# Ledger of designs, part 102: miniprotein binders against p81326

Target 1, 226 residues: p81326
Amino acid sequence: MLHFGGFIMEINHISKILEKEREEYIRNKVEEYLKQGFSKDDAVNKANQSWRTYIGHRIQDVIYNLLKKFLKDSGLKVTTDKALNNRNLPEELDKVKRLIAINYGEYLFLPDADVIVYKVENNDIKIIAIISVKNSFRERRFETTYWKLKLKESPVTSHIKVFLATPDKDNEISYKCPNGKPKKMRIILEYELDGIYFLKEDFEETEKAKHFGKIVEDIIEISKKL
Key: E = the ipSAE of ESMFold2; O = the ipSAE of OpenDDE; V2 = 0.75 times the mean of E and O plus 0.25 times the DockQ between their complexes.

## First folded at step 8 (miniprotein)

Design Te7 (at its last look DockQ between E and O 0.70; V2 from the best seeds 0.77)
Fold by OpenDDE base, look of step 8:
Structure Te7 (fold): chain B 226 residues (1-226), chain A 80 residues (1-80)
Amino acid sequence: as target 1 above (226 residues)
Amino acid sequence: SMKKIRITIEVPDEELAKFIAKIIKELAEELGLEVEIEVRGNRIEIRIESDDEEKLRELVKLIEWLAIMYGAEVEVEIEE
């Protein structure tokens, strides 16, 4: 158990809280849909569908908040791609945005960067890591890998670590070879990315596949080498 | 001896405050703790009284994590 800022990253508490959030969210949405005239069954189905969308964003926000809190004492800063999608950025964030941009010739595009960790030293910004947050791998399974490879192509961005954080509730990438059968997605993601961090306990741990509780330490360590 | 803890959480809006308050209530109920929760605007005030120190600590931890997860500030005051 890694102690950061006096708190042990306890995934169990986070999971418990998220479950309670789900229950309350579903209750509220069911009530809302009932008021809209849907049947009970329809209301429940719609609420569950709504939750699936909501939880993806929620987990991203949770991870952002966790990293922001636990990296604060190290002097590291955290932002999001959403925060960078502003026309009028502070100078610092404008620099961050430019330092993660991928060149497509006539255009610069940002990678999917749910969370961006950077440091400021002597007015210079160094991007440390990009964390992609995925709740499920039903869609865009290798998108994070694509961005990692694109970032690697430029000397400006090649140093940026790209991490995937996921609860992987459906065990899509939790194990490399369950029952002797290789999980292509896990193997490729682990190979191409700098790390996978699981917001769960039941996964195959490797050098690159770790418990989410280790992400803060890993980021701090990386930051010292830049 | 009975321990009394007061926790204050500030969140961005009242709707979220109400939502979080309900979660805290449910968490407390699962632990068998009685809690008084008041929502005043975007502030949640929680009072917990228990002689079960272990359960009390657990609930406090859960509330602290909950606050962190929402990027909220938390103040914990031990009254007794």
Scores: ipSAE 0.830, ipTM 0.940, lowest interface PAE 0.4, mean pLDDT 92
Fold by ESMFold2, look of step 8:
Structure Te7 (fold): chain B 226 residues (1-226), chain A 80 residues (1-80)
Amino acid sequence: as target 1 above (226 residues)
Amino acid sequence: SMKKIRITIEVPDEELAKFIAKIIKELAEELGLEVEIEVRGNRIEIRIESDDEEKLRELVKLIEWLAIMYGAEVEVEIEE
């Protein structure tokens, strides 16, 4: 097997691959829309709109696959909100679902928990972290913060770390004071969440705002204390 | 000296295999590397030959990351 560089270099490879995926996806969608009789301009606009919807799901899948791969040897398991919403859950996943659900009287809802990391010890499940994946902050800007606060309200969920993972290509939260004035969204997200992990190089790094490559080490360290 | 590498990736379905093969081809072209790619059902076999070890290492790393990003297992064999 060939040896590889550090995890930060691996994030750059991920970004390059995602750009090639975007180019091929757009090409395929334009061809599809042209077949449907749309003009070239309309086909391109529709293809780009389709990609913006798709990329959020794609980034979540990438993060899931990376964490599953790199946390396995530490005895940590990874699942997703999609898996937890399946009609026929294995007992283990049903327990995971119950351990993160929030009670609203007659109703139970899962938090914004795109990717969930947990461990199993003596048939008991301990939830380690929830990762919310956001491609853009144009909508639902503080949804992740809301769910962190709700998880803190119960002793059974208050230990759960809540992380945000984002490429933040439009620099919506990359800097605390991008124009000499405090960026409310970045400041509040960083204050309330346990960490923000950027899938890019250009952002203001702090104790809580880090390169995505650090998330594996951070999760492993947290898991050892539970 | 000239190096030969064979990479095998298995994915869930043929359409994904074809899509991934196109991505690998474009990554190789960007690096100036010639690759032979065969898609047989859900399997992708990539053969790379180059005397530029740095570009070869970069392409192999990209292919391995691509496989990880799809949750696929990858086998890399160095041939002489």
Scores: ipSAE 0.763, ipTM 0.916, lowest interface PAE 0.8, mean pLDDT 88
ESMFold2 (binder alone), look of step 8: mean pLDDT 85; pTM 0.828

Design Te8 (at its last fold request DockQ between E and O 0.79; V2 from the best seeds 0.81)
Fold by ESMFold2, fold request of step 9:
Structure Te8 (fold): chain B 226 residues (1-226), chain A 80 residues (1-80)
Amino acid sequence: as target 1 above (226 residues)
Amino acid sequence: SMKKIRITIEVPDEEEVKFIAKIIKELAEELGLEVEIEVRGNRIEIRIESDDEEKLRELVKLIEWLAIMYGAEVEVEIEE
């Protein structure tokens, strides 16, 4: 038996793989841009820009695949907001979409949720958690907290846990009081969200701020209460 | 003693197969392991022989994580 968390023994494996992916990706992109006639300096700069866009989607995909893999044996299903925006939704996903949508009067919108965890009970759908994946907090710092607060406003969605998953390579939210001064972003995110899960080892652990490897156990525990 | 391991990866997106195979090659080189890699469509087969069981286990773990990160299925067979 494969257990949840059994393959996420150490985040360094994921980080090492991503670094090799970066090196090969950039090498390939530089070659492509050189073939297009760009100078070496321009090709390198463009390759790095391309990687910054790619890595954002890549980490989201990694988290999706990890959760899909490790939650499957617990009867939990995983989808994405990208999948929910498709025009040809299967009935099951159409129900998921309706159960997560937020009411703005005459309009309904999906929260910005990268990964959605749900279960099926007697042909009914229960949304367990939404995971927002962020690589950087330079813009839209508190988007995830906004969606948590909106979900809390309705009894239909108030049970949905809202998590943030991040590598936080630049240590933007890794510590609550770096250098003795409170970091507003970390403190507010931790206060308002149901959890922050770090895809790295070096961060300040709390009841809500944990290693990403813990997220599977937490989601399964929550699902048993719903 | 010399250990032989065969790893088979079934990659859902065939377009990613060559990139994944290259990453595996680079991970093996970093560990000082020689690998034989065969690609057939969406399938990657890796054959590894080494006296260094610690490095073999590390490479196998890396390949297993790589497969998970791509939503790929992996089978590891130990040959002797």
Scores: ipSAE 0.797, ipTM 0.934, lowest interface PAE 0.6, mean pLDDT 88
Fold by OpenDDE base, look of step 8:
Structure Te8 (fold): chain B 226 residues (1-226), chain A 80 residues (1-80)
Amino acid sequence: as target 1 above (226 residues)
Amino acid sequence: SMKKIRITIEVPDEEEVKFIAKIIKELAEELGLEVEIEVRGNRIEIRIESDDEEKLRELVKLIEWLAIMYGAEVEVEIEE
């Protein structure tokens, strides 16, 4: 049993597994597209495109499952924005949904909240953190920053920590000033967010930019102050 | 001496079971381990026999991580 206190999240194993998943996924999709009458080259291209979409969701699920597993013993609970998109929510999740909602006057909208960590104490719910998961930064580069800023505007949500988790495979935000040139995206994200957690080893570590393995500890620490 | 390990995984999504089983097989093959894998519904049963304890430990770790990544429950039993 991987006891929480000594379990160093081994990103290497996760990465290895995800690579095997990729290989198997691509194989299966290529076969599928070949059966649909596509050429081999087209099938490979389509499979790769499909993988890019799939892996984004997969990483979210992985992070959810990791956090759910490792936060369980601390009494912290984990949910997702998808789980909150239901008309008939349990009371607990309905409260969670309300506590992360952003006011736009006549409307309340939820931030992009791939993973939501909260605690229940004396029937009161406290939202601890929102984790946004991004596989790539090709689109909506500062969306997480927007949500963080919006959450800060309300005393109801201002305490909620907003974290970004990413493998950053293309090194878009892994370094602040590679070759002496500032990476605008990294600098802004690090400044505006409460933390960036990398599912990789090769990155510039700072106070806010950390290895994903530290996220559990950080969340637990935050939860104790709430 | 040959060590025998039995691993049982209960996968929440039955549709992923076959995929997970294939991944396990590939991981084992890369380590040069022979594995027997049985799939029953949402349950994967893996039997491994090897005299290479290091490889066995590595595979067990990989399977445990794999299980966590899928929100699956995993049990590891050492038979011999």
Scores: ipSAE 0.824, ipTM 0.937, lowest interface PAE 0.4, mean pLDDT 92
ESMFold2, look of step 8: ipSAE 0.768; ipTM 0.925
ESMFold2 (binder alone), look of step 8: mean pLDDT 85; pTM 0.831
ESMFold2, fold request of step 9: ipSAE 0.796, 0.754; ipTM 0.935, 0.920
ESMFold2 (binder alone), fold request of step 9: mean pLDDT 86, 85, 85; pTM 0.836, 0.833, 0.833
OpenDDE base, fold request of step 9: ipSAE 0.821, 0.820, 0.819; ipTM 0.938, 0.938, 0.938

Design Te9 (at its last look DockQ between E and O 0.81; V2 from the best seeds 0.00; counts 0 for: pae E 1.7 > 1.5)
Fold by OpenDDE base, look of step 8:
Structure Te9 (fold): chain B 226 residues (1-226), chain A 80 residues (1-80)
Amino acid sequence: as target 1 above (226 residues)
Amino acid sequence: SMKKIRITIEVPDEEEAKFIAKIIKELAEELGLEVEIEVRGNRIEIRIESDDEEKLRQLVKLIEWLAIMYGAEVEVEIEE
């Protein structure tokens, strides 16, 4: 039984595994592109580009799988926005979908919700948290913040916690004021969101900015208050 | 004494099984462990034999994490 406390020490394992995945993925893609007639340099460049796209989705899947695994014993359930994009949803997921929808007058739209954590009590569904997963902040830097603010506007969704999970490999938001200069993105994200969880060790920890290993405990705690 | 461990992984996506097997092999090689890996559909069978218990534990742990990361089920059996 991987005790929750052991989860923090194991980000290193995850990182190691992801690095091996990268190496193998790049190797395979390079080979593929070489077979397609690209030069070695072009093949490597294309493989790296492909990896950047792939790893974003991969991290989402990893986080989903981690949360699914570690929240199972607490009776909490996990789904994804992708799973909710089906025409024929089970009743439970249809309810989940409706409970996270944002009203735009004539239309209801879902927030970006890479991972959704909810509980079922007496046939009632309570949404606990939405986790947005970002590998990089090059694009749509404040999108998660937008969704958080929109969710706050409705009494139906105002209780939903919105978390950001990121490896932040480029240290875009790892520190608030590196070299005395405020990092606008970190400050705003931390202010607006309910938490930022880092899949890394080298970051400025605060009340809201934590190691990813703490997310399970935090979610469980929140779930007890709902 | 030599310890023998058999690990079985059932991967949700069959297409990923071969990829995962390669990762496991690389992880084992980095630890200096010899592993036998067989892939049958979505099932990966790993056999490890070593007298280095610490390395074995490390590899098992990595494989368990790898399985979790892929949403796979893992079973670890100690044979000797």
Scores: ipSAE 0.810, ipTM 0.928, lowest interface PAE 0.4, mean pLDDT 92
Fold by ESMFold2, look of step 8:
Structure Te9 (fold): chain B 226 residues (1-226), chain A 80 residues (1-80)
Amino acid sequence: as target 1 above (226 residues)
Amino acid sequence: SMKKIRITIEVPDEEEAKFIAKIIKELAEELGLEVEIEVRGNRIEIRIESDDEEKLRQLVKLIEWLAIMYGAEVEVEIEE
């Protein structure tokens, strides 16, 4: 059983809701593609591809909404890299963007920072953590570690905690040494990142690899040290 | 022993309100609960009557999680 503030989080509830969402989404998309003139086989393939993109965004939105809700009473604010890419940013968000951006000469890029947690004290903004949300490790396996290393290069950003949140349904990083053999991806991610948070029950827990239900208290504790 | 619950959900996206209402209907059906659902713009109103307090509690919890997942606000009122 997982805890968020005074609220009991059960991963099974989220998983059940997402499965119902998948069923309805695919049904609707197949119908849409058939109406557009695609064959049944093409419609099904396109619906499944569409779902993979959709579920990635949905998991990110779910994590954003959970953190926003459960960090609110601790005076912590949450935003996303999508919000920071808008042209007409409020002053507060413009400051957040400047505080996490990495300089590449004449270009300024945001790290892979799906969700950003920060606080505001006396008009000063302190970035607490960024959370990279990965549904699958088929591509861009180590981009989050790249961004952690880039953030460590500057005194301005070196304090920022970089977390990975994942359901890891395919067990690509769930265990450090399955069958007695080291899994390179899990070992490197755990070594370089400040934490990995799993949205499932079955994984090897360590000091840095934890149930997602621990992320709220971890972030609050970190914020108190800043 | 019949419990009556009214749930109001305010969804930021009107199109998502219809989608969420369909998901709630399916969740209720899996639990064997009869629900009355109205969707008005971005607002969903749900009325549930059941003598099975545990199933009712389970559905309410699922609705609360669904609301959090979509950034929606939920109000739960227990009626007589």
Scores: ipSAE 0.519, ipTM 0.796, lowest interface PAE 1.7, mean pLDDT 86
ESMFold2 (binder alone), look of step 8: mean pLDDT 84; pTM 0.820

Design Ts1 (at its last look DockQ between E and O 0.01; V2 from the best seeds 0.00; counts 0 for: pae E 21.0 > 1.5, placed apart)
Fold by ESMFold2, look of step 8:
Order: structure tokens, then C-alpha cells, then sequence
Structure Ts1 (fold): chain B 226 residues (1-226), chain A 80 residues (1-80)
């Protein structure tokens, strides 16, 4: 379903496309921070931080829009962590939020659930999957696996599939044993998560590590079993 | 023994920053940790001093988990 048109080509290469525009983005942001009175070194640091945030949100938006478009005719709905953190939630989204929340005594927190797929049947909501979108794994490497483990602890949430979507531009998790050395991060992520979907061509494909173009079919198949 | 930590969180907007800062303050108080929290636009800066490394580690883990659920970036810096 995702294997048609230039739209599919863009998502598989989103990180590389955005990298061509990175230099202009950084230059513009440094100028803005210098105008605000920051030193050159501080302005560069803030511009790089801004870029990491921008590229991560941009990739998340692309994934959200693609899933929303291609899952709608299968009776599946899609929302985001941003939408669920709005103070004025429609009743449907309030139910989605409560169905994925993790209980820490007096507090409820949302898992690493950048994009959420659910369905509505007979006025009931069933959460199908959550997708965590990561551009880089140099920091906060295993937050997604933590949330999968927390979701598994309750019969109410144990059915929820947890996927990771990534361009992995720096090849941090693309291969299980690069140069004969086991890559702990790839091995743990693949073991604990329900799937890893790469937004690039060059990676080691396995039962759980796939091209992002397979995610729509996989989600539809899972939803039929629920 | 005494450890000095600075945590910086950048979130989507100012109202979410204020809400997250309130939750972090409450979590720190439950752990018996005194924190200084500043909210500057969409950025939260947290300063903690404690000799209880176990509680510090627990609070940092909770902050990282909370921030991750909002898609926020977290930086942790150990100050001497």
C-alpha cells in the first residue's frame, strides 16, 4: 500500500533529503541566536539542538500523515502524543490516552508513543500499536524498550504492539554484528520490541527489522487478529 | 559524596513546560530531593544537589521517562 508514487520514495529517504537542507537551517538559526545576544559558541550549540528537534518532529509528522492516509480505509485511526497532551481532548482521544497510560501510583504517564494506531468498534476503542520515532540513538537509547516492558506488565495493555521507526542515518542499529562485533543496541531493541522499521535501504533485514514500507500491511494484519 | 546535577528539557511550548515542571517538582518532593526549577519559554532547567546517589538516579530516570512521553529532548550534566 505504501509501494506507490513519489510519496513512498520520500519517506524512505527523509533523513537524507533533510540533510541536504541542514546547512541552510543551521546558518539561519545561528544568525537568529546571535541577534538574541548569544555568543558564537552558544548560538552554534543551540542551533544544533534546534536541528535535532526539528528533524525528529518532521519525520514524526511524515509518518503520522502517511499512516493516517493509508490506514483510514481499513477502519483504523491514528493520533499522536501531541494531540493527546492537549488540555481540551475530545472524548474519543481522552479514552485513547487513558488506554495507553502507565500507572505510577498517583500519576499516569504516557509511554514513548509518538504515533498511536487504534480502532473503534461498537463504541469501544482498541489500541493496536504505538510507534516511537527516533532519529538518533546516541542519547536515550532504550526508552522505547522500557515502555514496552511496562505495557507488558498489565493484561489491559499487554496486547499493544510497540514499534520503532528510524532513518538511523549514522548506522547505530542497522546491523546486528557489524565487522563481527555484536551491536548491543540493535540486539536489545530487536529482542524487546515488536518491530523496527527503517526509513532507508541499507540495513540488515530480519523478521522484526523491516523496510518502513511494510508497516501498513503489518498493522492491518495485526488489527484483524484483535 | 555530594553530587550536583543540571538537567535541561526542551518541550514543544511554554504551557506544556509549566505543566511538566509542576510534575517534576512533585516527584522530587516525594523522593525527598530539593530541586530548583526554572521555566524559560519552552525550556526547563533543573538543578539538584544531593549526596543520595540512589534517589538522584531514580529522579533522573523518572524525568527522562516523563520527557520522552512528550517527545522532549533531555540533557543531563554533572557539575563538580
Amino acid sequence: as target 1 above (226 residues)
Amino acid sequence: SMKKIRITIEVPDEEEAKSIAKIIKELAEELGLEVEIEVRGNRIEIRIESDDEEKLRELVKLIESLASSYGAEVEVEIEE
Scores: ipSAE 0.000, ipTM 0.083, lowest interface PAE 21.0, mean pLDDT 80
Fold by OpenDDE base, look of step 8:
Structure Ts1 (fold): chain B 226 residues (1-226), chain A 80 residues (1-80)
Amino acid sequence: as target 1 above (226 residues)
Amino acid sequence: SMKKIRITIEVPDEEEAKSIAKIIKELAEELGLEVEIEVRGNRIEIRIESDDEEKLRELVKLIESLASSYGAEVEVEIEE
């Protein structure tokens, strides 16, 4: 019995943990930059910039590790695009890599696939979902949408669900029409993607926009239909 | 009665072990718990003693969540 309650609880704890990690990280980086001869203000600014990069990777790793843990009992497997960037891939991962590749004629490229969920049945691999992890939408706001649309163009990849996971700290996509004004990015992302999962509580929930705590259940349900 | 808990974490990345240990220490301090933490390579050993079972349970859950977030394995042993 997937204690979905446990997964939600872990997500809530992770937010607290990440705040502590931030405090420690910033303190350490500030000290490092001060030792390098930067002013206090410059050191703080540089530390904050460094944190923005770090936290993006950290959240991705968190999501990967959580999904790997909670999907294990369902028989589903989890990998990352980073793991696929190897010249000597095991047969299974080589197949996964090929099954998510997008055709550009002479070239095959991988979508931004921070986390990939797949199943193995009778030595056949079925890709279930790709999860794009975005900490902020400052850059490349519709990149995930692009990849979803590209994946739809091929019968090989058209079935792959594409999810976006984000804490959306700046409330860029948390609400569709705050103050009666449509948020273009939220509307487009929700329309084009198979789901948006928030690592937070303060968002407008819809059929496609859910708390990240529901992603495991949703993935398992999708996997049963493939 | 005082409860003693021993937690062992094996972290995949040795470089992260020290950072994780610091975070655990800070989390424990926020709960008002005293912890002994030893880091040996990629292994973190945590000893906690308290009469506050609720705080102990909370800290254990936080540590488990923390470890899970790093893909680390966690063993929890209740000594008393």
Scores: ipSAE 0.648, ipTM 0.865, lowest interface PAE 0.7, mean pLDDT 91
ESMFold2 (binder alone), look of step 8: mean pLDDT 84; pTM 0.816

Design j1 (at its last look DockQ between E and O 0.12; V2 from the best seeds 0.00; counts 0 for: pae E 8.5 > 1.5, pTM E .746 < .8, other shape alone 5.378 > 2.5, SAP 93.416 > 70, placed apart)
Fold by OpenDDE base, look of step 8:
Structure j1 (fold): chain B 226 residues (1-226), chain A 85 residues (1-85)
Amino acid sequence: as target 1 above (226 residues)
Amino acid sequence: MSEEEKIKELLEWAILMALIYLETGSPEEAIKLLKWLIEMYLELGLPELAAKALELLARVYEKLGDKEKAEEARKRAEEIRKELE
């Protein structure tokens, strides 16, 4: 039985190693920005922003690849909005693109759709879910909610489930009423979205707020009802 | 991308995910996440990636000076590989 003390020490050491990687990344970026002529303060700020962007993209990539693999056996397909931003799309992806488009009168625009889950049945495409991946809510806190509401406005897209996946770094939406005070953002996001999936363990679980590990099962279940 | 490049990228993802947990939660969560990732790789039918992730974990333990846990992780990785065979 590794004594509790030994376990804590091990955790601390692992933490230090991982933090060191971040520190090294930040240091390297700071040096890069200093060479570009930025002030020390600006370089640090830019490096931190770069890190946040880097981590955000990596999370998105991880989620995409995980979903792609987990859903494959269920016959479900996965794509991204980035993949749809091409002039020459395969027929299947062109159809997917059209089926998630939001009507603004003279224009059609795509919602922010980091991950799109769909199925192909009898050469017909059905969009199942859109997953928005957010590392932090510092900017555009209700953007995903906006897209969900817009998708609801059309019978073509109203069935599409919209999920949010987040590690919620700043604990902005992890709890509904921490210390008895309601968190507006959590309440609104949970109300408007079809689900929130946390890439963390320390959160208030509800019917709609779950650990990310449940997202595959939920998507598969939804797909069976469509 | 070569299979090797893919594996490397996935391992990098595991590290990044652990970093995310460290930033957002506790060190305990980071470890849990790594374990979860290993389990997910297994569930995904990617036992080789799970084995590689365990090897990475072993390296982490080695860096921490815990040779015993490092060896356990390596052993588990080897067991996974043997089951594939």
Scores: ipSAE 0.021, ipTM 0.325, lowest interface PAE 6.6, mean pLDDT 82
Fold by ESMFold2, look of step 8:
Structure j1 (fold): chain B 226 residues (1-226), chain A 85 residues (1-85)
Amino acid sequence: as target 1 above (226 residues)
Amino acid sequence: MSEEEKIKELLEWAILMALIYLETGSPEEAIKLLKWLIEMYLELGLPELAAKALELLARVYEKLGDKEKAEEARKRAEEIRKELE
């Protein structure tokens, strides 16, 4: 980039806009919850949870649309767990749902699979990867690794790559050894998952921990091996 | 949160993603994303957002040295905004 300083300034400007919108959202929600009778501490906690849910759905929507657009020319299709929860599924999506479902005896459940990438060859469907989108690791810190381990238990699902996509704004998993001490969450997530893709610049890059912009190339490469 | 505020947040995240593509040496992916966003906003009846995405696309082309495509994107953004008047 010939104008690297200009690029950094634009990123900082966007970050400040997003932080201001977050602060306004939180302030308004705290006032709303206080008027509903919650304590100050409960109102703040609920407001922060509301923001995390909201922004998580927005990030998921962006990731879904990006992957759908950029994988189309490689013959890869993309869907979501929300689309698979429809009662009147088209036959193709019904097959996708069955191919990622986890068997718990009498029950079948979908893993945490915000975005699913698959291909269709000779009327057969092959699931390539699932992408879990996490905005915060304050709760359900290892849910994605649990689903990876469950998928590994069956020959039908053991080939499915499991990726995590995250902005990690609070730096919960950005580095392996922050302050010289091993960060258990980062180390376990990187070990168990097939990849972690960061929606930011400031993180420790490894063979499995990469910028999100790399994910399309990685998925296409994997699809060619199947 | 109004529907327009939700769409504005999507644009801001898409701008961040486009800048990430440009920073990581994938300017073609940034361009593809912005072109898709322009089409999406026009289909959703959000022409002001489409114009903003075109202005960002022009800035990406300018950074790449493609002045012709940068001017085309700016002209298209101006045409869209005139239609809003």
Scores: ipSAE 0.012, ipTM 0.248, lowest interface PAE 8.5, mean pLDDT 78
ESMFold2 (binder alone), look of step 8: mean pLDDT 77; pTM 0.690

